# Ledger of designs, part 137: VHH binders against q9y6x5

Target 1, 379 residues: q9y6x5
Amino acid sequence: LPPKLLLVSFDGFRADYLKNYEFPHLQNFIKEGVLVEHVKNVFITKTFPNHYSIVTGLYEESHGIVANSMYDAVTKKHFSDSNDKDPFWWNEAVPIWVTNQLQENRSSAAAMWPGTDVPIHDTISSYFMNYNSSVSFEERLNNITMWLNNSNPPVTFATLYWEEPDASGHKYGPEDKENMSRVLKKIDDLIGDLVQRLKMLGLWENLNVIITSDHGMTQCSQDRLINLDSCIDHSYYTLIDLSPVAAILPKINRTEVYNKLKNCSPHMNVYLKEDIPNRFYYQHNDRIQPIILVADEGWTIVLNESSQKLGDHGYDNSLPSMHPFLAAHGPAFHKGYKHSTINIVDIYPMMCHILGLKPHPNNGTFGHTKCLLVDQWCI

## First folded at step 7 (VHH)

Design ac16 (framework vhh_5j56_2)
Fold by ESMFold2-Fast, scan of step 7:
Structure ac16 (fold): chain B 379 residues (1-379), chain A 129 residues (1-129)
Amino acid sequence: as target 1 above (379 residues)
Amino acid sequence: QVQLVESGGGLVQPGGSLRLSCVASGFTLSKYSSYAIGWFRQAPGKEREGLSSISWSGGGSTSYSDSVKGRFTISRDNAKNTVYLQMNSLKPEDTAVYYCAASYYKYGDYTRESEYDYWGQGTQVTVSS
């Protein structure tokens, strides 16, 4: 009798794709469910940070996954790989699957969601798959649906992650309509497969399903490069992350490094850590480096070379190109309701409400998602 | 403990080809990793120079020095924890000890030797008639 929720992420699914391409299966899902047209993600707009924000309701400075590449100044540790099982990187927050297992006599299941193959606060997802990009969507779906039907204690929270359209967005760029149309049609077909499988197994009517993403994608170009080697000699700093947000660890005086960088390009902003804009909520963590460079949308920071990326993300979270969407269906959700915008941190308290869990302190606002839910008064 | 082992070196005639392999152990190379694997070489009496790198995160972004662009190709096999350097159209000036190196933070940047945390023992490549 406890409510059940399946959270699905298609990595790099820009909200604007819904406007410019056909999604018959996703449109049928939305017709009987809800659509949030834009989800304002957290800064920086990258995969690991935003996937962890979805399941914790926290800004990156609070949950500790501040980039896909990290250095911790206090412990001198390097973030190498989510598959190395080092809980150090993930222990600054409590993700929803851990709360689900600890607050209630319930199980969690995971097919490849970032962090789910790592023991966090000595708790790993009850059922999980070690990350392997070669495992098909069908295999991930088969495992998730098996665990949803055949578990004791019951699986009440399940996650499913898929790498597309992010990989193709980087390779082709979001403005390549021919290639992106092919990729997005395949994703829509996978959504159709998901719905069909849940119906065949008798899960569809009683399962809450959220389909979302971590970020969008913007078009890059060989005409929009910032050559960092033209700004500063590489002997003066260690590079922790490069593009579009460069994380700079000075080897000399921080002020000297800052002065060499601050006026180098009109297409990037250079911040001392304490001067990073408050609206980013990207300052209060030891894993945020002393100097951060933020490239303008569509600009790529390089080291005396060309970039092969035709699309990228990581940019300012106020940019619509960085925003994903959220669609949902199930007994907790209204049917045929469209909402304009929520914050990505709002997803966590909404999911806790659906599952009957007490949320850990978080940066989300439950009121922002009330109108999506049948058991709430929409003011 | 991280270890890198190079293989595939040897004697080859000018215009010939070799494929070097670098097997990484002690860590997992994956799309989530910030790891980069770079190839460097050092000839007797010369400084070590960067040739190529491949990032492990995302699609495996590659970089090449101007001296090897169009002749050398870097690639990876994630299942085998191996990075390859395919060397074509070899010249006598390519004679050197070739090193594989790993860094957590070298996205497409092959130029900063000081940023590589782990180094292999090297494999000798000799291009001579």
Scores: ipSAE 0.000, ipTM 0.216, lowest interface PAE 15.9, mean pLDDT 87

Design ac17 (framework vhh_7zox_3)
Fold by ESMFold2-Fast, scan of step 7:
Formats: sequence, C-alpha cells, structure tokens
Structure ac17 (fold): chain B 379 residues (1-379), chain A 124 residues (1-124)
Amino acid sequence: as target 1 above (379 residues)
Amino acid sequence: DVQLVESGGGLVQPGGSLRLSCVASGFTFSSYAMGWVRQAPGKGLEWVSDISSGGSTGYADSVKGRFAISRDNAKNTLYLQMNRLKPEDTAVYYCARSKIYYKYGDWQTSFDYAGQGTQVTVSS
C-alpha cells in the first residue's frame, strides 16, 4: 500500500503555548512521535501566505499568495474574500496535492485547507470541502477519514484545517490565560478525538500524521495604535492591505507618498519595495506593492478608528511570538525525538519524501528535517 | 449599493433594556461579519460587539454579560440586545459591515460601511 499522510493545521497555534499550558493528548502523540519546538514561518506571518508555503515549500514572493488581501499591478485584479477562488492567484506554484494527483495517479482529500477548493493548474483536490466556518471539527474529521478509507484511486495525501486558536487569539489576546486555557484545552480534546478516530478505523499504525500551524499570536492594545490618517490623506494612495503590514499603492508620485509616511510613527518601518529587507524574501512579486509599512510587534495600523483585535499576527517572522510548532507521528517518523527549529518551507520537501513524490523547485532544505525520519541518515 | 438602517434606539432608565436592529441591503448579508460600534458625546468611536458569518461573537469588556449580538440571515437583519443599561452606555450606535468577513479564523474587525446610527440615551 502506498504511504499516506494527513496534514493538520490549528490556525494561530503559537509555539510557546506548549510550554505554558497542559496538552495531555498532544503529549501522548509526541511521546510516540517527533516534536519540532519552533517552526520559522515566512513573512508576512498571515494565514493564506503561510498555509500555501507549507504545501509548496516556497517563500510568498515565489508562490504569489503574498497577503490575505492583494492587488496585482500587471492584471489590475484584486484578491479578497469575494474572489479567492480565481485560479490566477494560486497558479504561481504547484501545491503538494496537485503533485500527488499528477505524478502517481493518487487522490488527495481536503477539509478546508486554503487553496484546496481552487483548480490550480487545472487540478483540484480529488475530495474537498468548500470553506464554511460553521462546519464542526468532527464533521471535517468524518469526511477526511471516510475519504482515507473509501477512495479509488487511494487518498494518499489529506489535509484538515481548524480556525482555533487563531479566532480566540484575536478576540481575547494570547495573554488572556483564562480564555486561552479553555480554548487550548478544547483543541487538545480535538487532538484526542482525532487519534481515537484513526485508531478505531484501523488507520493509526499506517498513517503519517503531521500537526502544525501557520503562525503564532501577539498581544495588541488600544494604547498601541498607528493612525495612518494622521500621516497622509486618503486621496494620495489606494490601501491594499492594512495591518500589521500595510500595502500602499500611490495615486501620486511614490517618493512623495514615501516622504509623508517615513517619519510618521516610531513604531512602524516604511519600505520602498526595493528596500524591503532581503531576509524577509518579500520583494520579487507584482502583488507586493510599491510601499510596505511594517508595524512593530503588538502595534496596530488603523484609519482614524479603534481596533477590535486584542491579538494579531503578520509581524516580523524573526519574532518567537509568530512561530508555530510541528508534531508528527507515523511509520516515517522516529519515536520520542525532539528537534529545536526548522523553516516552514522545509515541510514541503519532507512531505514529498514521505509520499515518494519528486518535489517541484522550492526554498526548503530536506537536510533540515531528515533527523525526524526513520529512513534517513541524520548526519 | 450597500445600505445599513438602524432602529430601536431611544431613552431608557438605568437598568432598562433596548433591542437595536439593523436591516442590511445591497450585499450578501450572510457572507459578512457584522458589528456594532458606538460614539459617546465628545468621544471617539468604540467597538461594542461583532458576529462572524459563522455566528462566533465578540464583546468589549464594558458590555460583556449585558449585551448579546445576533443575526437573522433570512431577514438580512443584525440585532443587539442591550440589558442592564448604564448611563455610560449613552451613545449613537452604528451598525457596521466588516471590511472582510470571517474566514479561516483570520479577519479584520474594522468596518467599511456603517449606517446613520441610532441614539441610545440612558438617563433617570
């Protein structure tokens, strides 16, 4: 039987939550598997960009999903919640489910992972669910496990996405220990349900399972706001994305807009596109705007209004608060092994190896993850 | 064209209740997160409550346990049930559409369209 992999994402699961809260079910999972304590994600540290980086192994400038809200200067298309199904936005890369279906005549299954409900290079996940936040974790899990057991050609790659703890991180902030404790306990229970379901269906011993996340979360405050309206009049620019990374499309001379912004707040950095730090790998794409504003950790960019967010992400990817973790279990993985850090782009070539797929060119380094795998020489 | 029309405001005694309604038109109401923001005399806008397209709710600390937000997608209507009203709740209340709807757990609670507002006055 071909190797099988289930990739699970709990959105916004900050790595240090593992040290500050109890996760009995996740700890049992890790005891018989592997833990990577920190995953260094890509900039910007947002949901769509990082979920697509996990499944392509590419920086955002290379895969083209550079934010949750985008404008393409060449085609003049806008990406938002209302048109995220246009393949145009996703076609700059080949995600692993497409590779899985095209190289090996295998099926893929998806419960709401970003991009899986879009035909990318004319290939859509064999089984998928359209995004609907009201659908329970149990219903998503029931569909995934049904497809893993009852498909021809066989489902060898499956994904499952869950909105928590991100939604609660935004509402309460990560420093609200009472509310976050309840949310994280519920997530641990869902992990227990996942393991129990896989055991009951006879999948557990032969299935590789990765549990990870796209980013972390940091505390925000009404005392840490940057009001763009105090810097520059709305008539001078089009706002493509706001906070904590603002994407500015000038309506007048770029230098004039830059000069109005560059000294407006000590709590944001203002970059001309060509001056964006190389370490971000966030420059070489038509969807990256001529001027980018990057707020300092915990600061929110606003337009003459209060912010409703008590927690946020999107900040500098060097910040530990922005880092998720990765845990894995299955026949491909060592048992009881702990690793300190990998890059989020390294997940893709590792998953390709597990599935026996040839990876497309990518920014990951297989050597960074080989110590997790039983069939690899660690040195 | 997007329209949001608030109703249900008025004068009420401390400890009283009011139910605000907002009728939406010109967009697919069920696809958008919606919220209430208020402006007290001489103060800036304050976020009060929001509700995602999936029904997940949030509340400002000042109103937690007293206010309840709900929606009726069949009627394109947003509600705010306001209980145990206090003089400090006196404000113009605006119904607002979220700039992005709730999706993938990642959403902005800043609003792109607001109604004309409804006055709530809590006074003995």
Scores: ipSAE 0.024, ipTM 0.309, lowest interface PAE 4.8, mean pLDDT 90

Design ac18 (framework vhh_7zox_3)
Fold by ESMFold2-Fast, scan of step 7:
Formats: C-alpha cells, sequence, structure tokens
Structure ac18 (fold): chain B 379 residues (1-379), chain A 123 residues (1-123)
C-alpha cells in the first residue's frame, strides 16, 4: 500500500508555547513520535510565504510568494487576499500536492492550506475546500478523513490548515497568559479530536501525521509604533506592504526616497533591495520592491494612526519568537525522539522521501531531517 | 480617528441600480485596501468586494459581474456601483478599511467604523 501523509498547520504556533503551557494531547502524540523544538522559518516570517516554503522547500525569492501583499514589477500585477487565486503568483514553484498527483496515480486532498484552491501548473488538489474562515476545524477534519479513507485513486497526501493561535496571538498578544492559555487548550483539544478520529477510522497506525506551523508571534504595543507619515509624504511612493516589513515602490528617484526613510526611526532598518542581508535569501525576485523597511522585534509600522495588533510576526527569522515547532507520528518516524532545530525548507524533501516522490530542485537539505526517520542514518 | 461615512442606499425595484459612496477621513486613504461588507436581515456579515491601494479589485461570487467597486483617492471616497439588483441583495452595506490579510489575520482588522447604508430591493 503506498505511504500516506497528513500535514497539519496551526497558524502562528510559537515554539516556546510548548514550554509555557500544558498540551496533554500533543504530548501523547509526541511520546510515540518525534519533536523538532524549533523550525527556522524563511524571511519574511509571514503566513503565505512560509506555508508555500513548507510545501516547495524553497526560499521566498525562489518560490515567488514573497509577502502576503505583493506587486510584480514586470507584469504590473498586484497580489492580495482579493486576488490570491491568480495562478501567476503561485507558478514559480511546484508544491508537493502537484508533484504527488503528477508522478504517480495518486490523489491529494486539502482543507484550506494556502495555495490549494489555486490551479498551479494547471493542477489543483484532487479534493479541496475553498478558503472560508467560518468553516469549523471539525468540518475540515471530516472532509480530510473521508477523502483519506474513501478516495480512488487513493489520497496519499492531505493538508489541513487552522487559523489559531495566530488570530488570538494578534488580538491579545502572546504574553496575555489568560487568553492564550484558553486558545492553546482549545488547540490541544482539537489535536485530541484529530487523533481520536484517525483511530476510529483505522487510519492512525498506517498514516504519517506532521503537525507544524509557519511562524511564531511577538508582543506589540501602542508604545512601539513607527509612524511612516512623519518621515515621507505618501505622494513619493506606492505602499505595497506595511508592517513589520514595509515594501516601498518609489514614485520619484529611488535614492531620494531612501534618504527620506533611512534615518526615520532607530527601530527600523531601511534597505535598498541590493543591500538586503544575504542571510535573509530575500533579494532575487521581481516581486521584492526597490526599498524594504524591516522593523525591530515588537515594533509596528503605521500611517499616522494607532495599531490594533497586540501581537505580530514577519520579523527577522533569526528571532526565536518567530520560530514554530514540528511534531510527527507514524510509520516513517522514530518514537520518542527529540531534535533541536531544522530549517522550514527541509520539510519538503523529507515529505517527498516519505511519499516516495522525486523532489523538484529545492533549498532544503534532506540530511537535516534524517534523524527523524526510521529508514535513515542521521550521523 | 478613523471615520467612514456611507451613503447612497435606498429602496429600489428588482433589476434596478444604486451607487453607494463612502467618505473616509482620519487616515491616509490612498495607502489602504478598502472594502464593502453587508448584513442581510437575520444573517451574518458577508464580504461583498474590496479594492487595493493600486485599484485592483475582488468580488464575492454572489455579486460578480453585477457590482463594481472603485475609489477616488483625491476625494478619499470609495464607491460601489450596484447593477441588476436582486431581493437577495437587501442588506445594510458597510464601508471597511482593511489592514490585514486572511489566513490567520482576523476580520476585526476590517475597520467597519460607519453606521452603514440600507439597501432594500423590493417590488
Amino acid sequence: as target 1 above (379 residues)
Amino acid sequence: DVQLVESGGGLVQPGGSLRLSCVASGFTFSNYYMGWVRQAPGKGLEWVSDINSGGSTGYADSVKGRFAISRDNAKNTLYLQMNRLKPEDTAVYYCAKETYYKYGDWTYSMDVAGQGTQVTVSS
């Protein structure tokens, strides 16, 4: 029987939440599986870019989803939540569900993972749900488990996406222990529901399950605002993305805009595109704007107004607050093994190995995940 | 403070047209996504349309091809041209300032600060 994999994302699940809150269901999952304590995500540490990096194994400059809001200088197209279904934005890479469907007589299923409701290289997940935040976790889980159990050709790769704890992290901030404990307990209960449903359907023992996230969360404050309007008039530039990484498209000379911004705030770094630090791997794409502003951790860039965000992400990917975790269980994984750190781009070649797929060229290193797998030597 | 003032609603026959307006103040209008959401009697809020800072537009399937969103950045005004109106379009229409994106970013990030404008489609 071909191996099967379910990839689950809880958006914005900061790695250190595991140390500061109780997760009885997740701990039971980990006890007979593996835990990677920190996953070093890609820059910028945002939802669309990192979810696409997980399923392509590519840095953002390589897969083309470089932000949650983008402008392509060559084609003059704009990407936003209103225009996210144009295949143009997603076609610079081949996500794993496309590879899964094209290499073998196999199906893929998706409950709202970013990109799965878009035809990419003329291929869409065999079974999918259009994004709708009002659809419950239970309904998403019911569809995924039905498709895993009853499909022909068989579903061998399935994805499941959930918006929490990101939504609550933004609303309350990650340091609000009372509200965060409530939402994290609810997530742990959902993990318990997931495991129980898979056991009831006879899927648990033969299914590989990965639980991960795209980024973490850091505390923001009304006392840590950078007012962009105090430094430069809006008539000099088009704003492509705002906070905490602002993407600036100049309407006048680039050097003049840069000079107006460079000394704007001690809590913001201003980069010409060619001066963006090499370690970010955030330079070689037409969708990366001529000037990029990077706020310091916990600082919010605003346009002469207050921010309603008490938590945010998008910051420097070296920050532990931006790191998610990865937990996995199933026949491919060791039992009771703990690993310190992998790169988020390493997940893709590991998943290809588990499914027996030939990976497309990618930025991940299979060797980094060897220690998690029963059929591999890690040292 | 963010202020949004909707107008242009009213009673119209099925198949008719209305043009809604929203005058914005208290923020740099040209730099933000703007949208329209509606609340029909006895129902929740439904997203109708949005427009980004550059003028690119999105529409709910229920209104696609019938409604047209536009903006005038010089006047800080958002518009919704509503054509071929149906009884199902009856709702209070709200103008919204959008600061975040979906997929983990919540709907409270749509600043629905105005009182709305009532659209009633009836024969």
Scores: ipSAE 0.068, ipTM 0.374, lowest interface PAE 3.2, mean pLDDT 89

Design ac19 (framework vhh_7zox_3)
Fold by ESMFold2-Fast, scan of step 7:
Structure ac19 (fold): chain B 379 residues (1-379), chain A 124 residues (1-124)
Amino acid sequence: as target 1 above (379 residues)
Amino acid sequence: DVQLVESGGGLVQPGGSLRLSCVASGFTFDDYAMGWVRQAPGKGLEWVSDIYTGGSTGYADSVKGRFAISRDNAKNTLYLQMNRLKPEDTAVYYCARGTVYKYGDWSTPYFDYAGQGTQVTVSS
């Protein structure tokens, strides 16, 4: 029987939450598995981009989901809530569930991982749930475990997405110890439920399980706002994305717009597309706008208004506050091993190895994750 | 045309109770998270409570254990049961429509529409 893998994401689970709060269920999972303390995500440190990087092993400029709000200059299409299901946005890469279904006679299952309710290269996850935030973790878990046990061809790759602690991180901010403590305890309880469900169904011993996240969270404040309207008039540009990375489409000469923005605030960096730092790997895609503004950690870009967010993400991917973690358990993984850091793009080739799939060309390095795996030799 | 109409405010003594109601129209009520925000005299807006489409609730620390939010989707009505009221609960209370939360990205305002408000005064 082929190896099986369940990939679980708790959105916005900042790596250092593991040091500041107690997670008895997650700690029990880690004791008999592996922990990567920091995962260096891709820039921009947002939900859609990083979730797609996990399953493609590609930087955002290569897979084409470059932000949660996008404009494609070649086709003149806008990515919005009404256009997020258009395959056009997702077709620049091949996610692992598509590879799983096309290379091997295998099925994939998905509980709301971004992109899994979209046909990508004419292939949709064999079993999936349309996105609906009101559907409980328990219902998502019930569907995933049902499909893992009752599929032909067998489900060998399954994904499960949960919106917390990101929703609460935005609402309360990561420095709100009381509210974050309650949210994180609830997540730990859900991890306990997940493990117990897999044990009761006889799946636990033969299933590889990865628990990870797409990004972290940093504290914001009404005292740390950058009012873009004080920098430049709306008649000069179209705003494609706002905060903390603003995507600017000039309506006049690009150099004129750049000159109006470049010295406006000491708390943001302004880049012409070709001047975006190489370390971001955020340049070579038509969906990246001609001018990008990058706010400093904890600063919010606004349009002559207050912000309701007490926490945010999207900032520089070198910031530890933007980093998630990765924990894993199963027959492919060592027991009780801790690793310092991997890149988020490294997860994809590792998952392909576990599933026996040939990875599509990607930006990950298998060598970075080999020490996690029992069938690999590392020093 | 979105409308949120609050009622149930008034004058109450410390330790007393009030139940606020908000009747929604002009949108599919079941598709939206709903909440209550308040503004005390001379202060900014303070979030009080919210309820998601599936019934999950949140509360500000200042009101936990005293206030209970609920919804009746058949009546397009949001409620706030306020118990053990304190003078510091004196404020205008606004019913607010939240956005549907999608994929952890809260780029949209938490509340995209608010009603006209109802005055709650806690005093002897």
Scores: ipSAE 0.024, ipTM 0.362, lowest interface PAE 4.6, mean pLDDT 89

Design ac2 (framework vhh_8h5u_2)
Fold by ESMFold2-Fast, scan of step 7:
Structure ac2 (fold): chain B 379 residues (1-379), chain A 125 residues (1-125)
Amino acid sequence: as target 1 above (379 residues)
Amino acid sequence: EVQVVESGGGLVQPGGSLRLSCAASGFTFSSIDYYMGWYRQAPGNQHERVAIISSGGSTNYPDSVKGRFTISRDNAKNTGYLQMNSLKSEDTAVYYCAAETVYKYGDWSYTYDYWGQGTQVTVSS
């Protein structure tokens, strides 16, 4: 029987939520599977960049989805809500569903994972749902399980994306224990529903399931705002992305814009592109702007206005608050094994191994995840 | 205090028109983080979005209202509008203004940050 993998993302699921809240269904999943306590994501710690890193094994500068809002100086194209389906933005890498479909006679299925409703290298996921936030988790799960059971060629790789707890993390902030407890309990119940559905359909015993996330969440405040309008006039630059990483395209000399910004706030770092710290792996792409502003954890960059966000992400990827976790269950995985840390780019070569695919060149290291797998020697 | 307040609802005959207004305070409609949306809820139904407009003026509508409803915003007055033409009995609902954050290309769609109290629209003979 060919190996099958379902990759599930709960957006914005901060790793330490597992220690601060009760997850009976997720803990039962982990008890019979594996847990990676911390996943070190890529910079910037945003949804689209990290979701694409999970499925390509590449840093953002290499796969080209470098932010949630982008400008390409060579082609003069803008990435926006109305232009997110232009293949141009996604074509700098080959995601695992494309590899899965092209290397063997296999199908892929997707319930709203970022990029799966876009033809990438002229290949779109065999079965997919166009993004619609109003579609319930249950409907997404019903479609995925239908495609896993009723496809020719067989679906061997499936993805399922859910917007929570990110949406509530932004609205309430991660320190709102009452509201976050309610949201996280609902997510745990959805995990219980997922496991029950797979068992009832006879999929559970032979399906590899990974539950992970793209980033965490940190508390923000009206007392921690950086007003960019106090630093520089709008006539000197074009704003490509705002917060907590601002992407600045100068309309005048770059050095003049840099000098106006560099000492404006003690709570943000200002970098010329070539001075961005090497540890971020965020420099070598035309979509990374000439000047980048990086706010300190919990600080929000604004344009002469208040921020409604009580939680946010996008911050330095060394921050534990930005880290998600990874849990997995299935025939490829050990039972009851806990691992401390992997890099988010390591997930891709591990998934390729499970599916028997040859990975494209990537920034992940298979050795970092081999202790999770039953068919590997962990010494 | 951040809030939105709706006005302009009422009783109208089928085929008639109404213009709803949404006045915002405590934030500005010109900010890149704020989209303005109109939602409705009829008895026994869930909330449905009938219009959304970005800070730059791009709009989106479901098929049920395309060509009949027009959303607009006046950033200088910090006010949003919904022009409703060719009204049908099926348009009877409480209409809500929401200031919302939409990050479809990143964090997808958020829940609404600020909701008004609603304004009743009744379409009957």
Scores: ipSAE 0.014, ipTM 0.231, lowest interface PAE 8.0, mean pLDDT 87

Design ac20 (framework vhh_7zox_3)
Fold by ESMFold2-Fast, scan of step 7:
Structure ac20 (fold): chain B 379 residues (1-379), chain A 124 residues (1-124)
Amino acid sequence: as target 1 above (379 residues)
Amino acid sequence: DVQLVESGGGLVQPGGSLRLSCVASGFTFSDYAMGWVRQAPGKGLEWVSDIKSGGSTGYADSVKGRFAISRDNAKNTLYLQMNRLKPEDTAVYYCAAKYRYDTGFYEPTSFDYAGQGTQVTVSS
């Protein structure tokens, strides 16, 4: 009987939400499982980059999904959002569902996880759903559980993605306690539905389940805007990505563009590519532009206009507001264990260990997660 | 003063057609991905369709083959041609703008600008 793993992501689930709101269903899950209170994600703290880091164990500069909006200077291709199915963008890494299918006679299943509806290295998830935001959590869960119970070769790795609380975090901001309490209660109810469904189908006791997220959320304001048009004229550059990390492709001399930007706002750091801090691991990829602007937490970069976002993410990955959490339950995991912090790239080698897969070279450290696992010595 | 002004909504019978228009002002329209998101009575926001600054289009599976999105950059105008309308298409339709190729309305609320909406009612 091969080990099975279900990886669940609730997009934009800030770790501190666990301390400020009640999650009875998630707390019951954690009581008989493990909790990692903070997961230090990769820079930039955006949806596509971090979801791909979870399943590859690589920094963004290594897996090639460096932003939600990208330009590749070598091929001159532009990345067109989550519906872009060109394998070119995804082929710089091997995600775990591909490894799972190629190393042994195993199947993978996916409900909406970024990249799972794209053939990567000529391999697509054995069972998958094309991305569609209108598909309910219930329908995604029904498909995943059907595939986990009714597949040959067996589905041993399954993923499930849900867009909340990110969508509401952007709309209301994380400091809107009234609206966020309603949203987070609904998510807790969905976690309850997930556990109940797995128990009803006889899957719960033999399935490893990880519940995590890609990033957090911070409060934005009309009082915290950086107007890029006040710094530099549009004719001097092509803008590849805007906020809170702007990706600048100069049309004139790079130094001239840099000099126009470098002192424009006290709430924005301006980096030539070679000067991007090493701690970001955001430098060694052709999709990272010659000049990167990094807004301070809660500041929004705009083009001579206001932003309607009351919450955002993408900021410095050292910020606790950008950190998600990780909770897990199943035969591989201890019961009632709490851990302080891991790196998001550490999730991949841990998942490979649980599934008995040989990981591709990666930036994670298995030692950081071994205390979560029953078959390991916690030293 | 960013504005997105929708028009073209109304009451139509099942199987009918409507064309929605959205006139944008206050930003460089050609640099933005444009899209339509809708909210049915008592439900959350649903992404319907988008068109990126480069002209590539996306559609929700529920509308694929029935709806066509287009843009006129010279007129700062976004269109949605809705054919073979169903009662399930009844919703307020919002015009939305996103800078470049962010998630392309992967999250229907992750937009930079949105209009006030136009009501579409499919009933007989």
Scores: ipSAE 0.011, ipTM 0.445, lowest interface PAE 8.7, mean pLDDT 89

